# VHH binders against Triacylglycerol lipase 1 (LIP1): the designs that were tried, part 42

Target 1, 373 residues: Triacylglycerol lipase 1 (LIP1), of Arabidopsis thaliana (Mouse-ear cress) (q71dj5)
Amino acid sequence: SHLLHGSPVNSLCADLIHPANYSCTEHSIQTKDGYILALQRVASLGPRLQSGPPVLLQHGLFMAGDVWFLNSPKESLGFILADHGFDVWVGNVRGTRYSYGHVTLSDTDKEFWDWSWQDLAMYDLAEMIQYLYSISNSKIFLVGHSQGTIMSFAALTQPHVAEMVEAAALLCPISYLDHVTAPLVERMVFMHLDQMVVALGLHQINFRSDMLVKLVDSLCEGHMDCTDFLTSITGTNCCFNASKIEYYLDYEPHPSSVKNIRHLFQMIRKGTFAQYDYGYFKNLRTYGLSKPPEFILSHIPASLPMWMGYGGTDGLADVTDVEHTLAELPSSPELLYLEDYGHIDFVLGSSAKEDVYKHMIQFFRAKVKSSSW
Key: E = the ipSAE of ESMFold2; O = the ipSAE of OpenDDE; V2 = 0.75 times the mean of E and O plus 0.25 times the DockQ between their complexes.

## First folded at step 24 (VHH; framework vhh_etentamig_d1)

Design Z3 (from Y4 with H101Y T102D; at its last look DockQ between E and O 0.01; V2 from the best seeds 0.00; counts 0 for: placed apart)
Fold by OpenDDE, look of step 24:
Structure Z3 (fold): chain B 373 residues (1-373), chain A 120 residues (1-120)
Amino acid sequence: as target 1 above (373 residues)
Amino acid sequence: EVQLLESGGGLVQPGGSLRLSCAASGFTFSDYYMNWVRQAPGKGPEWVSGIDDSGDYTYYADSVKGRFTISRDNSKNTLYLQMNSLRAEDTAVYYCAKEGYDLWGPFDHRGQGTLVTVSS
């Protein structure tokens, strides 16, 4: 049972951070809807007179905070930021193996999995930001990847959240998904995988589940080449070390909810950035509207500095959708476009330090106030 | 500055009862969820109970369900924990913790704690 009254089942600090000879402390926060999230604070070892500004790293779908530390210290963003003197915080959202569960619900309860990315945005991310803000007494720098950016966009539409953020760096930014090109994702949407899993009585999506693996295999069989599973779901990656896949699989993927997948499929099918669609009647009951309310990107303050890294071979964060996002934002984000980069390259690429992270760090440094660092 | 002061702890026999209180100051008490957490000797911290800002919703760890009752008086800026049918395993320092409290630290949003000892 994943209840708060126990010790953490898994420790990111113990698994990846301490072995790399970095300082790491485990933290937890309880969301208003009862979930216990895991946060790690990471720093370089050695005497430091002053800590730099806080940076919150927010992982994407089927990942956790471990994704920021799976490569060498010279290649992983989490370590790199720590080496540059940032106060690095790593978020782990509900449902991940590093999170602490729920105050009353078990991961075997269907209610435990009754959430989508909007909940991750409105509860998990928002409350992590608030927590960091309160501890640091400073605005925070926010980094998101993939679904982490969906969460970021949604959360930043709230003025009280945006006020706590100094700047945001978004890797593979997503607020729209209707131009997704990843073959297996398209197949899943076409075949209504979300309905299939519901019919099977599943509430969570866990790729370590035999049932789900069989289901996915069935989607590939005779229809498409899924030999390279990663490419089929994310698009082509240029700088990903495929020889490390087995190692990565020791840690990834992490579970998500069926409802979250349904919500993402709604984004794909409808081309909207909106709250969860419960259907006509339930929407009326829930929202007072027949359609779910949209997240309004223009509600993000124009004064909030934003940086975006995106790639030309990203099968999830398609350039067309990124451009749509940019058109609706009231600001002009600093942009890094890499033609040959795919979805995973931005977090696990072997050359990401030179191609991506240096630019991000420069962006952050430029936004650091003299009194803070 | 957030101040939380726990009281009401002491020595009690198994099956006995205690009522803990937490006096809060330095913030708008009525706007925050409040929690009780405990730490037994040689063990890590454990969440015990939580209550929403209005007092309408209460939450309990499985280990204390049916035995403990959390309540609050917003007019007095006070949090309560009624502990009945106490067991030896309930022996711990009990802390009042404000919303946002980190179970593993930092501990800036909890009090100094009050010791509860359940022993025959």
Scores: ipSAE 0.158, ipTM 0.636, lowest interface PAE 1.7, mean pLDDT 91
Fold by ESMFold2, look of step 24:
Structure Z3 (fold): chain B 373 residues (1-373), chain A 120 residues (1-120)
Amino acid sequence: as target 1 above (373 residues)
Amino acid sequence: EVQLLESGGGLVQPGGSLRLSCAASGFTFSDYYMNWVRQAPGKGPEWVSGIDDSGDYTYYADSVKGRFTISRDNSKNTLYLQMNSLRAEDTAVYYCAKEGYDLWGPFDHRGQGTLVTVSS
C-alpha cells in the first residue's frame, strides 16, 4: 500500500501554496468509473477565522489547479478567496498531472483516455461537488473557467447536483462554440486535424516533453513571438504579464484526451451542446438515437444564482456564443463584461483582482448574507 | 462598551431619499465590517447592506441594489446608508450592526435603530 494512494508525485500544496505561507492539505477521491482525482484545501494563516462557505475552483482545458496560484497572493484568485475567509477547494480533472491515477488502468492504456468533457462533468465535477457537500454539510459555491464552465452547465442540468450548489461564478462561459474566432483553432477545425490525430493512433495530447519545453524556451528568445502563438490559440489578451510566460510553462499546459479535443471540434463544426457524436450506427448502439442527446440549459434551476465574467477579445468564449447561452438559461445571471479582456486575462491578469475578482466576491458574500436572514 | 447610535430616519414620500448615519464608539471602528439590517412591522429582520473595514468592498441585498449606497468615514467613526427611490416596502426600523472579527460569523452588536416610514 502506498502512503498516499492516488496522490501525484509533485504536490500543488508543496509547489505553490506552502511557499506562499498558506495552509494547504492534499485530498483525493475515486470516481465511480475508477479515476483517482486530487483536490487541495487552501486557507489563509491570517488572524481572522476561516468559517466561510466552501468554494470549488474548476480549471479549464490544458490547465489544472495550479492556474489559480501562479501569480502573487495579491493577484491570484485562489489566494484572494482564502484571504476573504472562504473554505477554498481546488479540483483537478482526470488526465492532469495531479490526477493521473486509476484503480485498474495506466495512463499508457487507450482506455485511460476514453473520455471527453461530458465525463468530466458527469463524474469528475459532480463527484467533487458531492464530496465537498458531504464534508461541509453545506451547499458549495462553484467557480469555473472555460472548460470548467461547460462542465458546470452540463452538471447543473442534473437536479441532484444543482441542489448541492449555492451559486456559480463562471469565467469565460462556454456551451456553444460555433463562433470561435481564434485563428489557429479555426484552421485546425477546417483542416480536420482531429481526425488525423486519431488516424495516427494518438489517445492523449501531452505538451510536456523536455524537448518541447526547451524548444519553446529557445524559440521565444529571438525567433518566435510566444504571445503571437498564444493569440492564435485564444485571441488577444491585454492584461497578463507576458514576461512570465516561461515561468507559466513550468506548470502549464496539462494533458487532455484526444477524444475530448474531437468532441470540442464537433461542437465547433455543428454548433451543438450535446454528448459525443460517434457516428450514425454507433450512436444508435450507444444512445438508441442516430444523433447524440443534447444538454438542455433550461433544466438548470431558475433559482440558482449565477454570475458571469466574459471578455470582448476572447477568441474562444466569443460574445455571440455567450449571448446564445444567456438566451437559453432560465435565470438572468449577473454579468461582468470587459471589452478588452481575453481568455487568459480572467485567470492570470495582473489587474484581475480589481477588474474581476472583487465583483465575484461581492456577489458571493451578498448571497451568503441574504440567505442567512 | 460598544455603542452604535443610528439617526436620520423619518417620514418620506415614495420616490424620495433619506440618508442614515450610525455613530460608533467603544471599539476601533476601522478594524471591523459594518452592516445595515432592517425589520419591517410584523416581519423578521432582513439584511440590507454591508461594507468591509476599509470601505473598498460593498455588498447589497437584491431588493435594494442600485437604490441604496453604503459608505463609511473611518476618520469620523461613522457608517452611512444613502437611500434613494424609496418604496413603501422599505418601511422598517433600520439598525446599524457590527460584525465580529470572524468574517462569516454572526453580528456581535447592533444599535437601537431608527424608523423609516415611506408613505404618501
Scores: ipSAE 0.731, ipTM 0.910, lowest interface PAE 1.2, mean pLDDT 89
ESMFold2 (binder alone), look of step 24: mean pLDDT 84; pTM 0.854

Design Z4 (from Y4 with S30D; at its last look DockQ between E and O 0.50; V2 from the best seeds 0.64)
Fold by OpenDDE, look of step 24:
Structure Z4 (fold): chain B 373 residues (1-373), chain A 120 residues (1-120)
Amino acid sequence: as target 1 above (373 residues)
Amino acid sequence: EVQLLESGGGLVQPGGSLRLSCAASGFTFDDYYMNWVRQAPGKGPEWVSGIDDSGDYTYYADSVKGRFTISRDNSKNTLYLQMNSLRAEDTAVYYCAKEGHTLWGPFDHRGQGTLVTVSS
């Protein structure tokens, strides 16, 4: 099994940032629903004064803030941004090993895991943005990857949140998932993995769990080739250094909730960008509607600059779905399409600096008006 | 003493091209970000383009993206701006501006500028 066995990771600063000889400070915020999130503030050491605008990095599913720092300083977006003088902030959502839990709940409580990506958007990301805005007294640059983009799209439909964001860069942008092509993901959806894990009494998805690993292995056995596990769940990656997989596994993956997986599966099955579907009766009770309310992309201000990087071999952020997102946005995002790039290449690709990050940074710089004449 | 001397400005027709140069002295040129800034008559200063210390990263304002190219020769302590497809709205005094070690200002030095006039 290519699924994850690694040591627990508790401090991003200590684990990855300080060893790389960068400055790092740990911050925490409490969400309205009681979760304590981890934020790291990262800066370059030396004569380079950090005087740039704040940038928030938002990780994807089963990841944490560590994903932005897993490669060399010349290859990792977190370090690259710091070297360019950005005020780099790293978000870690609830459930990740870098987060600090909940004010009253334990991670062994089922209630601790009763959330989906909509909660990550409406609480975690929104409140991280607000916190940064209050500290910096400046609008925030937002970078998201994968689920991080789902959260970003949802959060930015809120006018109050959008007003605090200067520009957004979205890597592997997702608001629709109904054209997913990753074979193992399709298999999981088809086999109703979400129901299986619920039947097992699980509320947490943790790939370091032997039980879950066995379950996933059973989905592969006799049905598909899962030898290349990463390819099976993300599609082909062109520039991912496979020799570093063992190293990556020391840090990744991070836990998520069963409810979150169910919500994502709802997106896949229904082709919607909407709140969690509780079913007909509970939707009526919760929303006053038989169907969950949709997140309306056109509610994102047209004036908000957006940049999107997406790839032709991405099994999760399929080009068809990306085009659907673009059609519904009121703005015209700057686009970087890379035919040979996959889902993981945008965050862990060895050539991502040249192919992706230079363009992103140029985009951000162009949005800041120089007042220092 | 830090010195920045711009050259290459002049009169050009719309659609024409110019190449500006900035000769730098008095500091370690290859340690600093360099920029072009312009100021049109009756308007405030506008950032045009920037380049990092090595020349590895280049940055452009939306108004000049795809038309202008910034470059540098660290062996000659010289900054360049190739301006193509010039428009009337590009008319301005162009200044070479020195930043620090990061992408972000303020500029600590600026040259006297060179006038670029785009007119038929």
Scores: ipSAE 0.700, ipTM 0.884, lowest interface PAE 0.7, mean pLDDT 93
Fold by ESMFold2, look of step 24:
Structure Z4 (fold): chain B 373 residues (1-373), chain A 120 residues (1-120)
Amino acid sequence: as target 1 above (373 residues)
Amino acid sequence: EVQLLESGGGLVQPGGSLRLSCAASGFTFDDYYMNWVRQAPGKGPEWVSGIDDSGDYTYYADSVKGRFTISRDNSKNTLYLQMNSLRAEDTAVYYCAKEGHTLWGPFDHRGQGTLVTVSS
């Protein structure tokens, strides 16, 4: 890493990827609105030459690029894709530990946190895709998980972004949140936790802070059982090794903005897939409309191949909302439904290589071969 | 010398089935990805299906997915294509193709092909 403004002390390459005996280089980009984002480029050190297509891995809420490498090379999607000869790129959105810099702002400034997932889609993701497209002179393959899929759907409605993408694979796909079933999330939305956090003087949400831990604990007292905290916020996860949770907590979670959480809560309350709602008058000033513009899924090109993996016990990407998304898409994505899989199983599941990633890789390789002939 | 010899082509009615074979020699078969490519009369070549070195990963063009099944028997150095629910547009010469050592690289060898004709 070189210092542009607040680069990480440690790097993802050094912490997780070089120790696993993989090639890894650190890269940075500067978004048009001044954020400094880290990317990693990962490859196998095997003896074969590798000419596979670039693939961008886009993490979800409260995660970062580390999530793709937290298990063994046989279990982690980032390593598995590298072993299959992909040119693996790892994106880290603004505000995560790897991407906390800005050309003029620091993370203590309220303006540093004045963004939501729409900015992650329109700046972070779109500009990462442009960067990869420029370097490789090739359309890229996009992988998203959770919020990474919200960002992907929003960005792909833009023709200039969609033109740079060969195919997308979306894990736990979200564009609607009408049917969230995770009990703690429902309770936080009902109690207006997003407004309470602002009243406490916070502009970022960091689950490692003592203040936020006390707030969540207060919400749990007398209202729900939080002894299985992960289940309370994601639904049931069948298939990752729960004995590794302390290890995962060395890396995850990562911060996000309060405004982003407020935007997600708007989606849950209103059942919309739209830009941030500032209220009537500020919407008029910002958008020229009294209500925020919607993202229109049918604007995603019908020719863009899509693959989706989703789970029956996912309390965030609920099956009903996934079906709503499918009904609005102009194409028919290839689907993998796993009744027992939860939200986290798709990125940390011990059997996800066979259950999920094999099918994704088969989809991607078929698209490369078909486009070449 | 790498040799790929296709067989099993023939005349079949629409809705019928055929099984193609490709006998491989002159290389370590189980180290390489294998593919089927076809060329219809008057058309350019079209990739049909592929399979990795162990047979664990399989890939299909959209036009054949669900109807064709690729497989390999590494003990017999043989690649297969099971073709079900055949249609007139499946009429083509089918070629067995070997990938090179480079992952995601081009084919380095193909056979002479076997003709499949789907006609009433």
Scores: ipSAE 0.685, ipTM 0.892, lowest interface PAE 1.4, mean pLDDT 90
ESMFold2 (binder alone), look of step 24: mean pLDDT 82; pTM 0.838

Design Z5 (from Y4 with L103F; at its last look DockQ between E and O 0.45; V2 from the best seeds 0.48)
Fold by OpenDDE, look of step 24:
Structure Z5 (fold): chain B 373 residues (1-373), chain A 120 residues (1-120)
Amino acid sequence: as target 1 above (373 residues)
Amino acid sequence: EVQLLESGGGLVQPGGSLRLSCAASGFTFSDYYMNWVRQAPGKGPEWVSGIDDSGDYTYYADSVKGRFTISRDNSKNTLYLQMNSLRAEDTAVYYCAKEGHTFWGPFDHRGQGTLVTVSS
């Protein structure tokens, strides 16, 4: 197990940042519910004596902070932001191999995995933002991808959190999932994979597990072509370097919880952006309502600048769902639509620097307030 | 000693054009991000445009996008700002600002500025 009480087995700084000749320091924070998260502070080596405004990078499902650094320094958003002088912070949520575990629970305890993306939003992301805010004494630029955007939307509905954020850039923005088109995801939902894994006594989703791999393979067998596994779960990607897949697999994927998958499946099935659905009776006990409370996007301050990048071939962040999100937001986000981009292209695409990140950085720069001279 | 000297300001009618220049000395110009900042009377300073060390990346405030163009000639240690379609609201003292600690952070040096007045 990579998740140990105390220091993780692996260090993102040591694995990817230092070898690329960047500065990196490891930080940890303890969430209110007892998880110890990993944060990396990344900077370019050079004559820069101080960091610019803080930017927090929030990864998606089955990923970790490593995803922002898997390509060359010229292609990876984490390095690019550092080279532009941002104070780059990389978040690693609970359950990832870079996190530090829990104060009392072990990763072999079922209770360790009793969380969903709402907990990642309300605890992990919110407290990472607060930590950065306290250290920097400045509002935070927030970047999220995929599930990272789910977390961001949810967290930003909280006024206290929103007040600490200067601007948000959301890659493959997701608050709704009911128009997902990724064929393997649809199959998983249809076949109730979440129930299957529960029946197997699993609380963790780890794709490095032979059991889970076999289960997923069984879903493909005789039903769909899963030869291109990535395409089957994310949709088509135009600019992803497939020759690097083996390299990527040295780092990805990271574990998540069965409960998180169930929550995501609830989003897909119900077309809602809401807290975890425990069923009628437990909802009454937990929420005082028969249905789980929704996250209200209109509660995000209209004054919060937002930027969104989304693609036409994204099988997870479907354009229809993105439009639904936009309709409910009280603001008018700056939009970058790329017809040929898929879900992974926005974080691992070889051309993402020119197609995506340049626009994001310009957006952020425009939001930086001039200091008094 | 770092020196930044702006020039090219003046009076121009709405819709007109100006080209500002900034002569840099006292540091390795090609190693630093450069910016234009302006300050209108009674207002705080506003970032206008930035350019990376190589000139590969240019950035603009929303208020000047499509109208202004930042460029640099590292062989001449000179920063430029081409301003087209000028508006009354562009009236300000324009400063050349050198990257200090970061591209986004406080600038460690700026020039004395050059006044741009847009008026009919």
Scores: ipSAE 0.383, ipTM 0.751, lowest interface PAE 1.3, mean pLDDT 92
Fold by ESMFold2, look of step 24:
Structure Z5 (fold): chain B 373 residues (1-373), chain A 120 residues (1-120)
Amino acid sequence: as target 1 above (373 residues)
Amino acid sequence: EVQLLESGGGLVQPGGSLRLSCAASGFTFSDYYMNWVRQAPGKGPEWVSGIDDSGDYTYYADSVKGRFTISRDNSKNTLYLQMNSLRAEDTAVYYCAKEGHTFWGPFDHRGQGTLVTVSS
């Protein structure tokens, strides 16, 4: 029931950014496959003669661009980057409440929800990067969290996308999900919740439905304690203000497609970083191959600077899987490991400015200065 | 008038250490980001390190990270660069550089520099 509190349907600029006394403009793009995506452009109001390079903030699963602004300006990455003079851009993938439109389809059409994170990477993220690159005529800085990092890895294997990116900072980086330890996620995968949801005729996952909440709760019964739902789906989080959860629920979670959840479950079951697996015959029709094509991390340019922050209690971006990703990358990312940090702490942690974002900003500014001389 | 006066350069053996200083005057030092830039013979300028107005944020070129440490003392209007594990390729004139009001624009002032020579 917490998922059904009134959610704001206004613009992100109006709800969170203008009230904090920051400059914000709303933008939209149309993807090649017809989705209408919202972007926000955020800057501080300080006396500046020249803005810094564009930074694109790419949220994770069941989140949207609001996540970067839900805490105070001293705590929220979106505000902090603006205060450091970045030209901050906020991306909102298809299906979120900010990006709920399509040129021909309605959100009640099953075809509106026929996508997964691979489409978010190849259309949404790639086209947002292209848009920013075209406006600035300079390479962009990319920040991703969680699913935003899956999308980033996949997109950066494409040379034309990687050419437009100056550096990437990845919070809770995921390309493999072999060692997910979040207990409710393990249970959902074991019980094939993704198949059950399809059998009920659902094409989107939105937490407005008490029926979906009750179905998930039944998976907990007798197997684990789900009274702390957030811990059950992400692992332990040490460091965000739990008294603000009611406030966060005014904005999050955001919907995603059932197909996207199925794709994530394929990653967990099969240990792959690959396009969607339709099964043997449809893979042949779709890809010309019996198995879905893999995204190859070594195709990311070795010259592309990367920074990665990850936590010891993250039940989704497990340390072992992060190490697997590092072993396959052609470069040596700069690493920040925080033993006590969980999945949500990297975006909502009350001390994340000092613990995380300071290091990310130092990394970005060093890359700008180095490339200028 | 803005003035930046570097000192502390000299001849040092490979593996050695030097500490550079930059005395600043003619502006409110604690309000501005500061940087070190170097220029080796026959090469263009190369950014080395930077520090924010309070000294809380520091950043380094890949070529010096882990070996050099930037710091500032706002009570003395002085910028420092501690250079350890010096190599022949660190030989250059080192300049102290002031940023303007734009966080991402060019430096608006630099000093005359101090020569660092790393050789046996």
Scores: ipSAE 0.595, ipTM 0.864, lowest interface PAE 1.8, mean pLDDT 89
ESMFold2 (binder alone), look of step 24: mean pLDDT 83; pTM 0.851

